VH-VL binders against Putative lipoprotein MlpA (mlpA). Designs and how they scored, part 8

Target 1, 215 residues: Putative lipoprotein MlpA (mlpA), of Myxococcus xanthus (p38371)
Amino acid sequence: CNFEQPETNCFVQESPSWAVKYDVVDSPKDANGDECTTTAPLVELMGVYKYVNPETGAAQLALRPATLASRAIADTTTTSADQTSLGSLDTEPKDHGFCHANDFAPAFVNVAASDTAAANTIRYEFTNVRVYSAAVAPGTQFTGELKYTSNGCTSSYVMRAVWPPAPCDTASTEPAENCGVGSGLNPEFAVVCQPTSATGTTGYCVPAGDIPSFK
Short names: E, the ipSAE of ESMFold2; O, the ipSAE of OpenDDE; V2, 0.75 times the mean of E and O plus 0.25 times the DockQ between their complexes.

## First folded at step 1 (VH-VL)

Design r11 (framework fv_romlusevimab; at its last look DockQ between E and O 0.03; V2 from the best seeds 0.00; counts 0 for: pae E 13.8 > 2, placed apart)
Fold by ESMFold2, look of step 2:
Structure r11 (fold): chain C 215 residues (1-215), chain A 121 residues (1-121), chain B 108 residues (1-108)
Amino acid sequence: as target 1 above (215 residues)
Amino acid sequence: QVQLVQSGSELKKPGASVKVSCKASGYTFTSYYMNWVRQAPGQGLEWMGWINTNTGNPTYAQGFTGRFVFSLDTSVSTASLQISSLKAEDTAVYYCARDLGYDSYEYFDYWGQGTTVTVSS
Amino acid sequence: SYVLTQPPSVSVAPGKTARITCGGNNIGSKSVHWYQQKPGQAPVLVIYYDSDRPSGIPERFSGSNSGNTATLTISGVEAGDEADYYCQVWDSSRDHVVFGGGTKLTVL
């Protein structure tokens, strides 16, 4: 098209913070197949970075969940690299403007034992990650799957992410504070305010629908 | 364990109707689209369409409008295919297959065992 | 009306490498999925998104996709690999899910 840039590369907006929402697909189960209650966060910030090997030209996508990074303060046995999930990234978009990222190594953090809880490893396993890289909104939304394990409890999610992270409050009537005009988001994005806790009203604007999420 | 269990094989005369059911277990039924795939004897796989299990909205492939109806009973995690006015050419194995419904790329990670429908005079 | 073309059959000796092709116009810009179907059985997903392998599929199954050809590669072929193999893509035209015609793999 004359007015849009070609879909000839895999742009990713690099940032320490994207807003990521998880929607449950497989409810939490323990190793015995019994129901358990530990879940991924409702929403979190995520570091997203693209690396290119200068010798081979191979591209990689790095995903660093802020929840893992914050818990790593207590962990002397897990490196910064272990808290980041690294996968292969396509160098050119596929049909529909998506760039594929695959073969992610798990991201994890060890949580030390306390007076009230045993030691634990929190683990993120990402699969089927697709970054929307079409010229209309290059590298500012992605989707994928998360397998989350903590306290012996495993659950699966679809993840949907948007850049930039826009703080919001579901109790606010001001558009700029509730994912509307003035929020800093592309006005064509379809987004909703997702609180960070089940009982709170404040959180981040996240995609309202399937990626690419547009009005 | 994810399972798709289909109803038993059917022998029908031309002009009759048949309903093939597909009961899902081991996952959240409404989180995945249900697809129907036909395979005539000695032939390849032929996509018939899908149904959005969350909304109930079907999409039919070009050759499968009119006589083919997808439906759901979400209270028992069951998708159904009804074929009316059966013709001899409807003789095939019919599969249900699970598809992720949250993106624009479609692949089938779990399949039912297949239901053979034989239309014979 | 997107069309995927597969050879009708491929023969390979045990322990050798089988390569099953799936041809399509600019298929390298699409995500290609592969299914194995043994006689009298339902298809089983063996490769998705060109090269990803579901849990439980041996590492000797691999996939690639570039230009006008996607390829399913089975190294160290065993008698148990004898099956029909189908490639599949999504397409925006009329029929959203498109299968190739299938390839019968014979191990002789």
Scores: ipSAE 0.000, ipTM 0.499, lowest interface PAE 13.8, mean pLDDT 86
Fold by ESMFold2-Fast, scan of step 1:
Structure r11 (fold): chain C 215 residues (1-215), chain A 121 residues (1-121), chain B 108 residues (1-108)
Amino acid sequence: as target 1 above (215 residues)
Amino acid sequence: QVQLVQSGSELKKPGASVKVSCKASGYTFTSYYMNWVRQAPGQGLEWMGWINTNTGNPTYAQGFTGRFVFSLDTSVSTASLQISSLKAEDTAVYYCARDLGYDSYEYFDYWGQGTTVTVSS
Amino acid sequence: SYVLTQPPSVSVAPGKTARITCGGNNIGSKSVHWYQQKPGQAPVLVIYYDSDRPSGIPERFSGSNSGNTATLTISGVEAGDEADYYCQVWDSSRDHVVFGGGTKLTVL
């Protein structure tokens, strides 16, 4: 499908699902600075929305990680608002084609203790989010930074995201099932299949390089 | 705590060479690019270029090709700047500064303390 | 060959507001970062992406960027704010970092 250039200058493709990849910057450490093992997902789906405050008229970017949405079932203390990170959003792209979003409120869930696990807060803190908003890819790729805390471990990542989300399988030789022709992604995007686990082959197509990620 | 610690001051004669080092600690060295910035006495900041700490590939600003070489020793989390055939005009404080070197990351959140290089007769 | 222009000096009385400008052709389309440098010290990032503050930088530091002028604003100026201030942009067309010439802030 072909997209028309939007009339708004900072267009973001709103969707309940974008595919987001996290590349580690700082390895997990606990509050004492000691190494620990809990990391952010290798890849996950994320809700991405533009919110306009009716009182101020300011545009904001909303990010809702699927991990928080799924763990909300075990949490009666947070709401959808707590599980969604709201930040600022530029009204005009800069000359490099990006719209900057920052000052995100943390998104989190409080998972209750069970017989096999202690209580746990999973927290996402986003900074320096940049949505690529140009005619060739209007609001369909973004990058940014994530500080992730879970099980007392804090780690940092560069995140790179693409819309639409496309399921994939690294073991498949069919192009449509491995981020190629017929996958649903813009054929000009440079994408690669990122499995959801280190031992599996199924996952989502994610940007293969720097945003904007093109062939 | 993030730290960039640079080597000590150097006094050199014209025609000599010098190597300035910048040792990183408190973060994953290969996750941030290392930039070099110089400041001549009484002058402003001048960007020299960067080195990709993951690949070792340097990028030089115009005017800093030839006599200037950026290098890495990832085993000790150290970036180095070598200047050959020193000239009086190379007298300056040389800073290393980190940035997250991809996806339009373009500011320096941590700087080394600076290394003074003096080239005199 | 993008050029950033800063006034060489700005003077302000304690407790008043200082405004340091950074001029550049259509600079409002670029992201501007600001550094503070005290004598004998390395620069410190005080504002990034036009108006964002790093952790530890007081709220009295703010930034704006529109048209041909970016501005660093320091309200309630204190003696400890006396320093050289540099603006910086990324020239995406040349893959180059560009610094302004610096402004010496004097608190009198």
Scores: ipSAE 0.366, ipTM 0.777, lowest interface PAE 4.6, mean pLDDT 88
Fold by OpenDDE, look of step 2:
Structure r11 (fold): chain C 215 residues (1-215), chain A 121 residues (1-121), chain B 108 residues (1-108)
Amino acid sequence: as target 1 above (215 residues)
Amino acid sequence: QVQLVQSGSELKKPGASVKVSCKASGYTFTSYYMNWVRQAPGQGLEWMGWINTNTGNPTYAQGFTGRFVFSLDTSVSTASLQISSLKAEDTAVYYCARDLGYDSYEYFDYWGQGTTVTVSS
Amino acid sequence: SYVLTQPPSVSVAPGKTARITCGGNNIGSKSVHWYQQKPGQAPVLVIYYDSDRPSGIPERFSGSNSGNTATLTISGVEAGDEADYYCQVWDSSRDHVVFGGGTKLTVL
């Protein structure tokens, strides 16, 4: 049973949808160290949930990438638990308002082979996750690192996330449509519209800087 | 489970207006774009545009500006399509479809059952 | 504007393999999605991102995309597969969704 946590605790906004940006740190490489082409999404939604053991008080953080979950629809080999990355979470903020989350289990799905495509495994490995839980913006931003692997092609990213998720369009001059006033986001947040495609204009508002990202 | 349930069939006279509703459930309504697709009798699927369910800002495809209006009632997770000054050529089935837009390219993973709009004198 | 070209019809005998093509300029660089529509019903997603299948879609359905042609392949065709099939892409140049003209699959 999860209840609202006091301000002194590691508050996390529980939601099926956070907006998450991945900035590349290491380009994709295969097991031989050769260049490959598969990368994580530019931006995606993510389910984020906090669990507390009522007996021990120990907390856990669950991360469920929406893209992974979507691809799991046809996967009969992995479970919901396999598709969710679960790690330990601090019970109270430590440094600079951050709660640290560690020891995440990998989240993965198996894509079955078809007549036209080989079998594939998509894997998310999260490390050094930090949830910003200061009173000014409790549990509505987090950061970390992602190791993404698809079909043996591995790349590394800095992850930056914000809640709520806000669809946006860089082609729009309307502030509400481009992560400005009326978007639903905290007006103090420094955010930018990240299209889902390198050539597209529609996407989601994501942190513009390091977490915590404020104007 | 995700569901999109549309309003019932409509029979209208030329010049009248119609409003088709699409009620969403099973997911966070304001986190996904909603698309509208038209299909005239015996014809193919035609994308009409989409609406930002968070801001309410619509984008219309070419040919669907003016008489076509997308709107929202977020309190009941409902998207609506209003067509004014109806013409015989507006006779079609209209679909709402959820946009899965958190990847590089967008597709429609869930569809409403469709609403038939017939315009006849 | 980006254009997707499908054959208007394809016929196949039961148990055989049907291939429905979707042509587009450098379509191999895009993600192609496919929908099945049976008479009087709403479209159903059968393939997304070129080759992925949603839950409930038989393994008989597969997709590929390369060069200027995407292909929906239905192996072991059954009478129930008779339907209209539409390919779809997102055109980034205009930020528009584009459907093919549709292909009627007839099971002989």
Scores: ipSAE 0.000, ipTM 0.499, lowest interface PAE 10.4, mean pLDDT 90
ESMFold2 (binder alone), look of step 2: mean pLDDT 92; pTM 0.944

Design r13 (framework fv_romlusevimab)
Fold by ESMFold2-Fast, scan of step 1:
Structure r13 (fold): chain C 215 residues (1-215), chain A 121 residues (1-121), chain B 108 residues (1-108)
Amino acid sequence: as target 1 above (215 residues)
Amino acid sequence: QVQLVQSGSELKKPGASVKVSCKASGYTFTSYAMNWVRQAPGQGLEWMGWINTYTGNPTYAQGFTGRFVFSLDTSVSTASLQISSLKAEDTAVYYCARVPYDFWSGYKDYWGQGTTVTVSS
Amino acid sequence: SYVLTQPPSVSVAPGKTARITCGGNNIGSKSVHWYQQKPGQAPVLVIYYDSDRPSGIPERFSGSNSGNTATLTISGVEAGDEADYYCQVWDSSSDHYVFGGGTKLTVL
């Protein structure tokens, strides 16, 4: 009743939270091709976990957006499994230190109608996910693409993520509170504070450039 | 019905070992992480760490590495906490708690009833 | 390490509103969860993600989180609300879940 897990070379920092930034590629459009206003968050936290099947050695990557988790209380039809996108993961790095993750199942919630809002399905579809797992920064940055649908609006993004998730305030002059020294991030990482709203100053430190994002 | 049922209270001498179990029912065991939380007499809640129920990989909070071991038996949907070389300071109520894979904030939606471990000489 | 500060006790008359604070540096950028613990019992989740309420928790319970203070608000307080209340966040700098010290709510 014990089991030995096979070793894998694609290390991923498992954490309840990574900070992920979305940069728009295709702006929101409804089913008729008309512009609409609902977009993915500017930044959010995301659970990131790696599973290895002990019998086969096959690896999987699980991504759970905080937006889906926070809307789950209004959803009586989906489970934590539906709100988590599960894909395959390479067992060893390819392409200059990247571990590819593919074939992600969609993650979604069906938010029930309330006194203030109509029923809504929020859906995340991840593709082309790559975790940087080279010796200089093993499993602490990843990139990928997101197709986001909410309120009948579909839009697409490049996502860039970093661990650990460091809270920040663009109005702060203290380096530790604005993605600098003392923030908890590797000082070699190129990061910038991304507010959670267009009008606010508080948010999370996110990669400033393409993954791997270094100074 | 989701239930987490923990093993009964333990009275141990310093230097002994204890194993606290947490049996889950009413949901798919491997779809949720299991967290462990300690509460010393008259004190607040202290997070000890969690175990990934699909992979079996444990993560320990600072201060709970070494003498503390999280383990699983997925065939019976049970998570266990073993404490070796017991000390008086280990006297506490130990809780298991279920966490969805949205652990970015780590809310614990269901808790076991707690297991009291008393270390006395 | 990150510290959450709660008042050790709060007293309120039945039917009035109780407010329990949870202070932390820039806590408004974190998600706060609240637990109710009655003597000899396991904690019960009453608020998660700052303001969301689990099924079975009365609408009298609400939460907010901004700046350096998160607040659990209990309106129309009943004798059965008397308990210890704990706030909890994820602290990215220590890679830990952090609990506040707890607040004993007394209904007089």
Scores: ipSAE 0.000, ipTM 0.432, lowest interface PAE 16.6, mean pLDDT 85

Design r14 (framework fv_romlusevimab)
Fold by ESMFold2-Fast, scan of step 1:
Structure r14 (fold): chain C 215 residues (1-215), chain A 125 residues (1-125), chain B 108 residues (1-108)
Amino acid sequence: as target 1 above (215 residues)
Amino acid sequence: QVQLVQSGSELKKPGASVKVSCKASGYTFTKYAMNWVRQAPGQGLEWMGWINTNTGNPTYAQGFTGRFVFSLDTSVSTASLQISSLKAEDTAVYYCARDTYYDSSGYRYFYFDLWGQGTTVTVSS
Amino acid sequence: SYVLTQPPSVSVAPGKTARITCGGNNIGSKSVHWYQQKPGQAPVLVIYYDSDRPSGIPERFSGSNSGNTATLTISGVEAGDEADYYCQVWDSSSDHVVFGGGTKLTVL
């Protein structure tokens, strides 16, 4: 008799929202290798979910970019499954607390043409995703790589993510509104406010350094 | 297109010095750590250490302290290995290999997804 | 210092399955990476983090890691798979990358 189903040591904080920032590795290029201007967001929210097969203990990680979810309104061809990237996940942490996730299926939407914009496919391809799952911060920070394609422009990024998502304003002098004391984040996390636009001040608290990002 | 291109083969006498270069292209040089790996004739792979391409700080494995120096020229996306006071035992193929590293210490992928073609250094009298 | 042990050679008939082992004390707690090296060429990453394949590596290549032994499995072996294969870990206690001694795969 089985008393309990297998448990995994790779804990991931499941949430419809993590704050994810993207730092460029390869600037946008079109199919001919020429420079173009469409990039991934500076920061966005992302759904993060874990699935475990109760009989085998095999685990999977699901990543759902908020950009794809919001653009789905203009898409008549993809489903929520297409807008979610599913990959394998380690069952136990390795190499000082990291759980690796790989073999992600692409996540994408086919945005229909509108009065102001041509039809566009937005595609996310994730690789080398690693969730930090050590006692000091179990499953609340992760990093990985993104290949982003939109408007025929392909670019690559390092992504760094933290939970919970904390809204912020770089113009605020109140610590709670600028990723400091009272923001809701673990006070030991090294975080910084990342605006959602280059010209604005409001955004989300994101890791200030490499994962795990601590003060 | 991502690649690492190393300098050509060297033939040196004992006591001389040699500088092996490794030029990166097709990716952001300072976002990935650079490692050096040696392979003596007929032998296996031996890790020599790495250099943080963002800070310039080198880390050497045991046995590669003193005569071996890792350096960078970020303006031309090039990492270099200098070996001084060459000995016959230094005869090997030297590889540069890319690992991922950012600005905080201790964070790396710890595997090598991109390798240079290798530079043969022969030390003989 | 941490040591990885590989058999010096493995022979397999074409179309059969080759298994190359990498032994290490409690290696199942570490992440194992595998490289293929053909004569006169640089190593090529074929498996990383125990079982993941880089883009372009055939599904015939797979990996596993548990207890004291990691294994690289090559199914449907082809003549072009003849090469030296190296396992590799990062040893956290020494902050040192460790390679196995290599296994020469011969397809007979």
Scores: ipSAE 0.000, ipTM 0.488, lowest interface PAE 15.9, mean pLDDT 86

Design r2 (framework fv_romlusevimab)
Fold by ESMFold2-Fast, scan of step 1:
Structure r2 (fold): chain C 215 residues (1-215), chain A 120 residues (1-120), chain B 108 residues (1-108)
Amino acid sequence: as target 1 above (215 residues)
Amino acid sequence: QVQLVQSGSELKKPGASVKVSCKASGYTFTRYAMNWVRQAPGQGLEWMGWINTNTGNPTYAQGFTGRFVFSLDTSVSTASLQISSLKAEDTAVYYCARGYSYGDWAFDIWGQGTTVTVSS
Amino acid sequence: SYVLTQPPSVSVAPGKTARITCGGNNIGSKSVHWYQQKPGQAPVLVIYYDSDRPSGIPERFSGSNSGNTATLTISGVEAGDEADYYCQVWDSSSDHVVFGGGTKLTVL
C-alpha cells in the first residue's frame, strides 16, 4: 500500500554542546542608562536538552550556556538548575517548520568576590526561541533573542545556533578547519567561522544567515 | 577500515516482501546518515531517502512511501530496507550509502549492492 | 522537481582530456558531487563539493561549478577511466537528493 508521511514531532538534537553566535541589537548600558563595556561572548558552546512529561506529553527546552557552566565553579550559591534556562516547547512544528519555545526562566551564576575581582552576577534571559525541526535539518539549528547582564551592564542580541559544534580557524586554508568540507557540519548548511575574540582567529562554525541557514 | 556490507541477492514473486540489510563497520554508526539508492536494470541512480542513525527517523523520497520501510539496529550497526507487496518494477540493485557526516549527501562509502529480482 | 542534465555519452582518445557536463538551474549555488560506476560495481565518489577529491582519487580528476553548469574534467584519460559518471546535488527547496541521468565515457 501507499500512504502519505505523517507529521513529525518537534525533535531537538540533545547535546552538551551546540555553537551559538550572538549579534548585538542593543549595546551595553548600566542601570542609569550610561554606556558600559561588558558584552556577551561573540560565540560560545551551549548545552541543549529536551524534556517530555510522560503523562501529559508536554515538552520543555533547556539551554545551559558554557559561560555559566564554567563560572559555576566559583559560585557557592546557585545550583545547576539556576544555571540552566528552562522554557516550554511546542510538541508539533508550526510556522514553516519551527517549534517555538517560550516562558524561559533566567539562567545565572553569582560569582563570588576574589582578590582580583568584585562579586558579579552573570544572567541570561532568553525569549522568542525557535528550533527548526523539519526533516532536512531535524532539530539542529535554532534562533532566539538574548538579554545578557554582567558587571551591571545589560545588552541584547539575536542568537543563532547550530549542531554539531565544529572548531575552526579563520587563518587556516584547509576547508575542514574553516567550516568547509570535513568540518563535521552538514555541508548544505551555510556556516562561517566565528572567532571567540575580536583579535583572534580560532572559534566555532556558526550559521551565516537567518535560521534555517542553508546554501 | 570503513565498509558497508549488504545481504545477498533475492529472487521473489510478486506480492512477497524482502528485507535488505546493510552492516557498517570501522566507524561510529550513529555519527553518519544512511541513504538508500536504487538502480533499475540499465538505468541510472535514484535516491530513495535516508535514515537518521542517531534518532532512527526515516525520510522517504516521493514515490517511496508506504511499501518501503527504513529501519535500524544500532546494537549491530545495521540499517535495513524492507519492501512489501513486491512488483515487477521493484527489480533493481539496492545500495546503502553513507553520508560524509550527519545529514550529508556526499556519499563517500557505498555497500556493494543487493540485487532484488521480482518475477513470476 | 529539480533536474540535472548530462550528455548520455562522451568519447575520448587515450591521453586526452574528457569533460562531462552537468546542467541545472543555478547549479553554481549548489554543491555538486560526482560518482564513477563501472559495470557490476557500486558507485565510487570521485569529486565532492564541486572540486574536492577524496583520498585515493588521482589528481587527473577535477571539478568546477558555476552558473548553470558543473563540469567533471578527467585529464590524461586512461582505459580504466571508462565508466558511467553521475553528478548529484541536494535540493533544499524539495528536501531531495537529485542525480543526473549519467554519462557513459568511452575511451577509444
Scores: ipSAE 0.000, ipTM 0.437, lowest interface PAE 15.8, mean pLDDT 85

Design r3 (framework fv_romlusevimab)
Fold by ESMFold2-Fast, scan of step 1:
Formats: structure tokens, sequence, C-alpha cells
Structure r3 (fold): chain C 215 residues (1-215), chain A 122 residues (1-122), chain B 108 residues (1-108)
């Protein structure tokens, strides 16, 4: 379902896909505090939507990880609402052009057991989300923190995201295919190709530095 | 390499039934939704619905409830479309298409079957 | 019900730029995908999520989407680009995929 979005000073580029990378802050630990191995994805696509209440002017930011959307096909217990993290959003940018988003509800799926895998709950908890909405890059980069739980392992990350999501290949010498000229990204953005797996070369262009990430 | 291979063309009389098959290879069948798209002669693409390949649950677009049934045989990575009580209006090319999830299980159709022509005539 | 409007046909000379539009109410808030269909063949994805190209699609294909109009742009048009082009969106209000009526690109 979509809502009409009155113009505000906190512009966010709505898209079913942004490219998001996660940089580890706290390594995975189980409920006993012991090390374990399940981590958040290296990079994933994420749906980003802004809702504004037409009567009150209050704004909300919705984040829907593609990982949860994909795993939803094996889940009989959660809905699209459970798989989307909804938080508040400033209506006006604060210091240095950032619009802050807070009070996110957790997003999660309960993946049923299959012939190849045990049952698993995957949970995303977002905090300190900040969307860069200054004129030089209106609503096309954001940062925040993620607490990720999967297979009983909890870990935390700094997330950095950019729109549009540009596919890339670290093995390609063509600039357009490796986050350079012609990739579809603003050429002033400092971006790097992040493969989706540790052993592969294909992935998405993601911010190379702190948001806002510029050359 | 990802491939969707559909069954051969069918010529049927009104009132008969037909089953169109779409065999997937080169990927984990149950990780991607399968969509069905119809194209009547000289007309555009018309979305018919989708089936969740992990659960087997189908969802039909308006106008494709009742006579149309989406099904799976996961043991052979095959999705099927059955049309019962065929009418002349069912004459079309039927495509299966894999959906790559990029948001809310809703993405884009990255691979298509070659199409199956179903002709209904007396 | 959500409707996508495309011109029935667009003609362009070889080497020039073709622009195919897809009109829809507030389409700029949706993700638009584009498919190319040559006679007797299955559709092929040429643009997804408004402006992204699948691997193997030439750089001369580009897309944009804002307000009430999405546009597929093909620069340096070649005879081999002659095809029907369809835009597509997911409409959250109806929970349906919606296709435009298609645009026949003729290269003369």
Amino acid sequence: as target 1 above (215 residues)
Amino acid sequence: QVQLVQSGSELKKPGASVKVSCKASGYTFTSYAMNWVRQAPGQGLEWMGWINTYTGNPTYAQGFTGRFVFSLDTSVSTASLQISSLKAEDTAVYYCARELYDYGSRGYFDYWGQGTTVTVSS
Amino acid sequence: SYVLTQPPSVSVAPGKTARITCGGNNIGSKSVHWYQQKPGQAPVLVIYDDSDRPSGIPERFSGSNSGNTATLTISGVEAGDEADYYCQVWDSSSDYYVFGGGTKLTVL
C-alpha cells in the first residue's frame, strides 16, 4: 500500500532497491556470550519508503531488507508488515543536512524447517538511522546501525546505503561495471564494489566512506 | 546457467483442458517465485499471477480465477499452468517467468521461458 | 485499477536516439522495469528498478522515472533494436504486476 507524500524538507528517494553494506561493530555471539559464525550479509538490496500522514504531517521511514523478503517464501507466520521495519522520520533536516529516523520496529521472518535446513528466525533491529537530504545529494545516501540475529547469533553493524543500486563486478576492467563512470551513480559519490559473497566478484556499488560519501 | 524450458504448442477444441509446463534449471527452484504471463495474438503482455515455489501457494490476478490453476512438481523443478473448459479467448502464448526478489518478494522478471502457444479452435 | 500508458509506436532513424514513455499516476514512486520483445521471441529484461541494466544489455539503453512518466532511452539505435517494448510496475494497492500496452519501435 502507498501513501501520498506531501513535500517536506526531508526528501528520501523511494525505491524498492537501495544497496546497503554492513560493517561489523560487535562480532556474532550466542545467548551465552560465546562466539558463533552467522553474520549479516556483506551487501544486500533494501526497499526504502517514506510515508507522511496527510492530516498530521508526521513522517515515517520504512526499511525492508531483501534478505527478509526472499526468505518470506519459506515463512508461514509473518506478513509483509513484520518483514518491514517502520520508524519515525524528521520532517526537517537537522545538523549537516541529515534527517534522523528513530524508534524502528524490528523486522523479521520465521523460516520454517526444510529438507536442507533447520528452522531459523532472522531479525533486523535498526537504530540511529540518518538520511542525507542536503541539496548536493537529496535523499540518496543513509547510514544507521543494525543489530542482526540469525541462527541464535547476534551481531551489530554500521550500515551505509546508496541509491541507485548499481550491480558491479570486481573482476571487470570496464568502469561502468565496477562503480565508475557510466555505472548510474553520481560520479561525485565515493563508492566501491562489494561482492555478495566472500569468494565471488559480483555485487553492488556501496558507499566507500562515512555518509555523506563523496570523492 | 539459468534456463526455463516450456512444453510444446497445443491445439485444442473448446471445452478441452490443457497443461503447460515450465521446467527450471541452473538455480535453486524453491528460492524464486514463478510468474505466468499471457499474450493474445497481436496483443500485449498480461500478468496472470504467481506461485510461491517453496509453499506451493498460488495467487491469481483478476480474471484468472476458476479455470486457471498454477501448480508445482518440485522433485523435477517444474511449474505448471492448467486451463480447463478452454474458450477461443484463451488462444495465446503463455510464458513462465522467474521473479528475482529485490523488495518485499516483489522484483522483476529476469528470466523467461520461450513461451507455449495454445490455440483453441474447432 | 492502475494503468500504464505507452505510445503504440515510435519511429527512429538508425544512429539516432529513441525515447519510449510509460505514463502512470505517481509512477515516480514505483519501480519501473522494461522488457524488449522481438517477433516470435520471449521478452528480455533490458532495464530494472527504473535505471539499472542487467549484464549483457548495451550501455546505450538507459531509463529514468519521475513524477508521472518513466522513459526508456535507446541511444545510437541499431536495426537490431527493432522490437516491442513493455514497461512494468508492481502496484501495491492491487497487489498486481501491471504491464504497459507496449510500444513498437521501428528503425527506418
Scores: ipSAE 0.000, ipTM 0.418, lowest interface PAE 18.8, mean pLDDT 85

Design r4 (framework fv_romlusevimab)
Fold by ESMFold2-Fast, scan of step 1:
Parts: structure tokens; C-alpha cells; sequence
Structure r4 (fold): chain C 215 residues (1-215), chain A 121 residues (1-121), chain B 108 residues (1-108)
């Protein structure tokens, strides 16, 4: 028969792209505690994948930042596994619909020196990742924390993510192009357009509030 | 450098009002909820409520509705707690504390140093 | 309305292991956070999300959470660990943070 148990599980929408927003917690500092200027992106795309051991039922979550994937072509020392952060994932939700993911390995690339720039390691360390997996929005929003290091500058962020990734333009009056009706997102989601740069208008629709982000 | 700095101690008579401020620095003020926690002399921590720094909407715990008002001045990254019609039972140390997620389902990672409010006649 | 129960005091000798419990109905389904408060000071986060440590907190501090009991464990206790310890959860059903009553840890 086709009946399933009426249980919530830790469903995660697997996709090569989710839209992720980072809000700064600790501004960039170098190893001496002095201010520096290298920061995480305002928004980026992220690969999200779930693995389950069929014998034990143990689950894992993999996060692959697009920034690391794009820089990988200049890296001869790290593998795809190094550029992907893998952590554990709950099999059942708690805290009213959240599946916790913990113990993430760092994701990083070693960008080789060029004629114009010194060698640089870009490093992502994820902690406290929580996927919202309740019936109203199963596995299409998550939140967590990021410690980002690049050019010797370390900074920390709250990250909030949504699927599907929807391109947007804050200057557009068309609702479909500014995270409104017709954008492809669940209409009950509270989302806003986040530009990819501080001076631009184009970017991606990201959660407007805390996860789960609803109207 | 994240820092929450609260206003100085207050000594008030019953029936007066007091306003405690909490000035934030070193982070994006509107990305975190601001929580208020009370601790009466010799007692434990008591959560009073939180304010959404992005929307300005306050949520009060039971027992803190009416005389207590949470407010914001986002232009100076400051959250405030006002207590009206002060009673002796309001004598306590009041803390502001940053909630990591705006929804309030997370932990408090940074705390103000506390403001002592003493109500006596 | 959710209630967290802590023992009012725990005594431990220097260098030994202290265990502070936080009891709550089905607390294992909640995320538990722990705060340390020394006399005259503001609380400091020592454990979050059951078992994670903030930067700067010694590895002697650890946490667990299962069933009806969450536990803060401090190994190799030092005199400087003497403080009040509070557990905390977010109760989504009431949209409230809930603190335990606190446990005074006495060293020596």
C-alpha cells in the first residue's frame, strides 16, 4: 500500500544552487586583531546535498559555496572534497521543525600566486546549521553561522538560505523580477532582493527574516 | 568588536519612571534581536522579552505587559527599556543581550554589563 | 509555561569533574544553552546548541542533552569556575525563552 507514517523527517531540497545571504557579526580582523577589508560575499549561490547511509539511516549534509567552486580552477592543491563542507544531519526534526547539522569540516581553496597577486587561502567554517523541514516548507530554507577567512582577514556571519534561487533586481518595478508574484518562490515566503554588490541592484531573492521566513 | 554598553545605575522613588539604554557597536544592529533580562537581588535570570531590531516589533513575556516598553533608535544603534509607575519589586539588575537570530530561537552571545535600578522611598 | 529545573547548588573539589543538570519535559527535543555568571558580572555564554563551545571557552566545558535531562560537564574544575550556571531554551509553542533557576557551583 501507499500509506506513509505521519512523521516529519529531515527532508532537504538537493540542488546545485540555493541563494544564501550573509549578515556580518564580527567585522574582518587579521591575526593581530587589526581591522582589514576582505569580507564574505553579500549573497552567493550554494550547492546543497544530502547523503544517507541506507543500512544505518545516518545522514550527512554537504554545502559547496559557489565562491569556492569558481576559485577551484586556479587551485592545484585542494580537491573537490576540500572545497565542500560536510557535516552530520539529524534524521528527525526538533525545535518545531528544525533538523540540526553539526561537525562541518572546513571548505577551502588555495588560490595560487599570479603575476599580480600573492597566494591566498579562502576558508569557510560552518556551524549551527539548521534546516527547516516542517510540512509547510519542507527542506527549502536553512540558517547557520559562517566564519570566513581570506587574505588573512577573518570575519563571522549569520547565513540564511532559500530554494529555489531566484534572480532579482531592486530597480525593477516588475514583481516577478523583485521577489514578488511570478518569481518562482513560494508566495508565503518572506523574501527580499539582495544585490551581489553594495553599489549594484541585481542579485538574488533571500529570506527577509529569521528562518522560517514567512509573510 | 561587538560591544553592548548600558546606561548607569538609577535610584528612583515609587511611581517614577526610568529609561535604561543599551548601545550596540561592532556589528549590523538590525541583523540581531535585542533581548531584555531581569535579575532581582539574589535571584536568577528572568527573560522579559525581545524586540525585533529590523521591524521594531516588541514581544513581552508574561508579567512584563503594561508598565514595560521596549523601543529602538536605529540611527544610533540603541535599544531602550522604559519602566513606568515604578514599584519596589522592580528593583533589579536589567541586562540587554543580543539574540543571534531575530526569531529568538537561538542563544544570547553578547550581554551588556547590566544596569542596576533601585526603587526605594 | 515550560519549566526548567536545576539543582540549587553543586559542590566539587578542585581538579574533579562537576555535573550540572537541567531537567525539562522532553528537553532532548529542545536546543539547550548554558551561561556562567560570576558575582557582580553579566552572564557569559559557555555552551550553545546542547554541546557547542564559543570561541574562548576551554574544552573542559562540555554539554549533552537527551530525554528529559540536559547536562553541563566541567572537567578539571578550577577555582575560577565558581559561579552560578543557568540553562536556557526557546519554547516555540509559547514564543518564550525559558531559563532554569540556576545552580551555584562551589569549588573547594
Amino acid sequence: as target 1 above (215 residues)
Amino acid sequence: QVQLVQSGSELKKPGASVKVSCKASGYTFTSYAMNWVRQAPGQGLEWMGWINTNTGNPTYAQGFTGRFVFSLDTSVSTASLQISSLKAEDTAVYYCARGYYRSGWSYFDYWGQGTTVTVSS
Amino acid sequence: SYVLTQPPSVSVAPGKTARITCGGNNIGSYSVHWYQQKPGQAPVLVIYYDSDRPSGIPERFSGSNSGNTATLTISGVEAGDEADYYCQVWDSSSDHYVFGGGTKLTVL
Scores: ipSAE 0.006, ipTM 0.558, lowest interface PAE 9.9, mean pLDDT 86

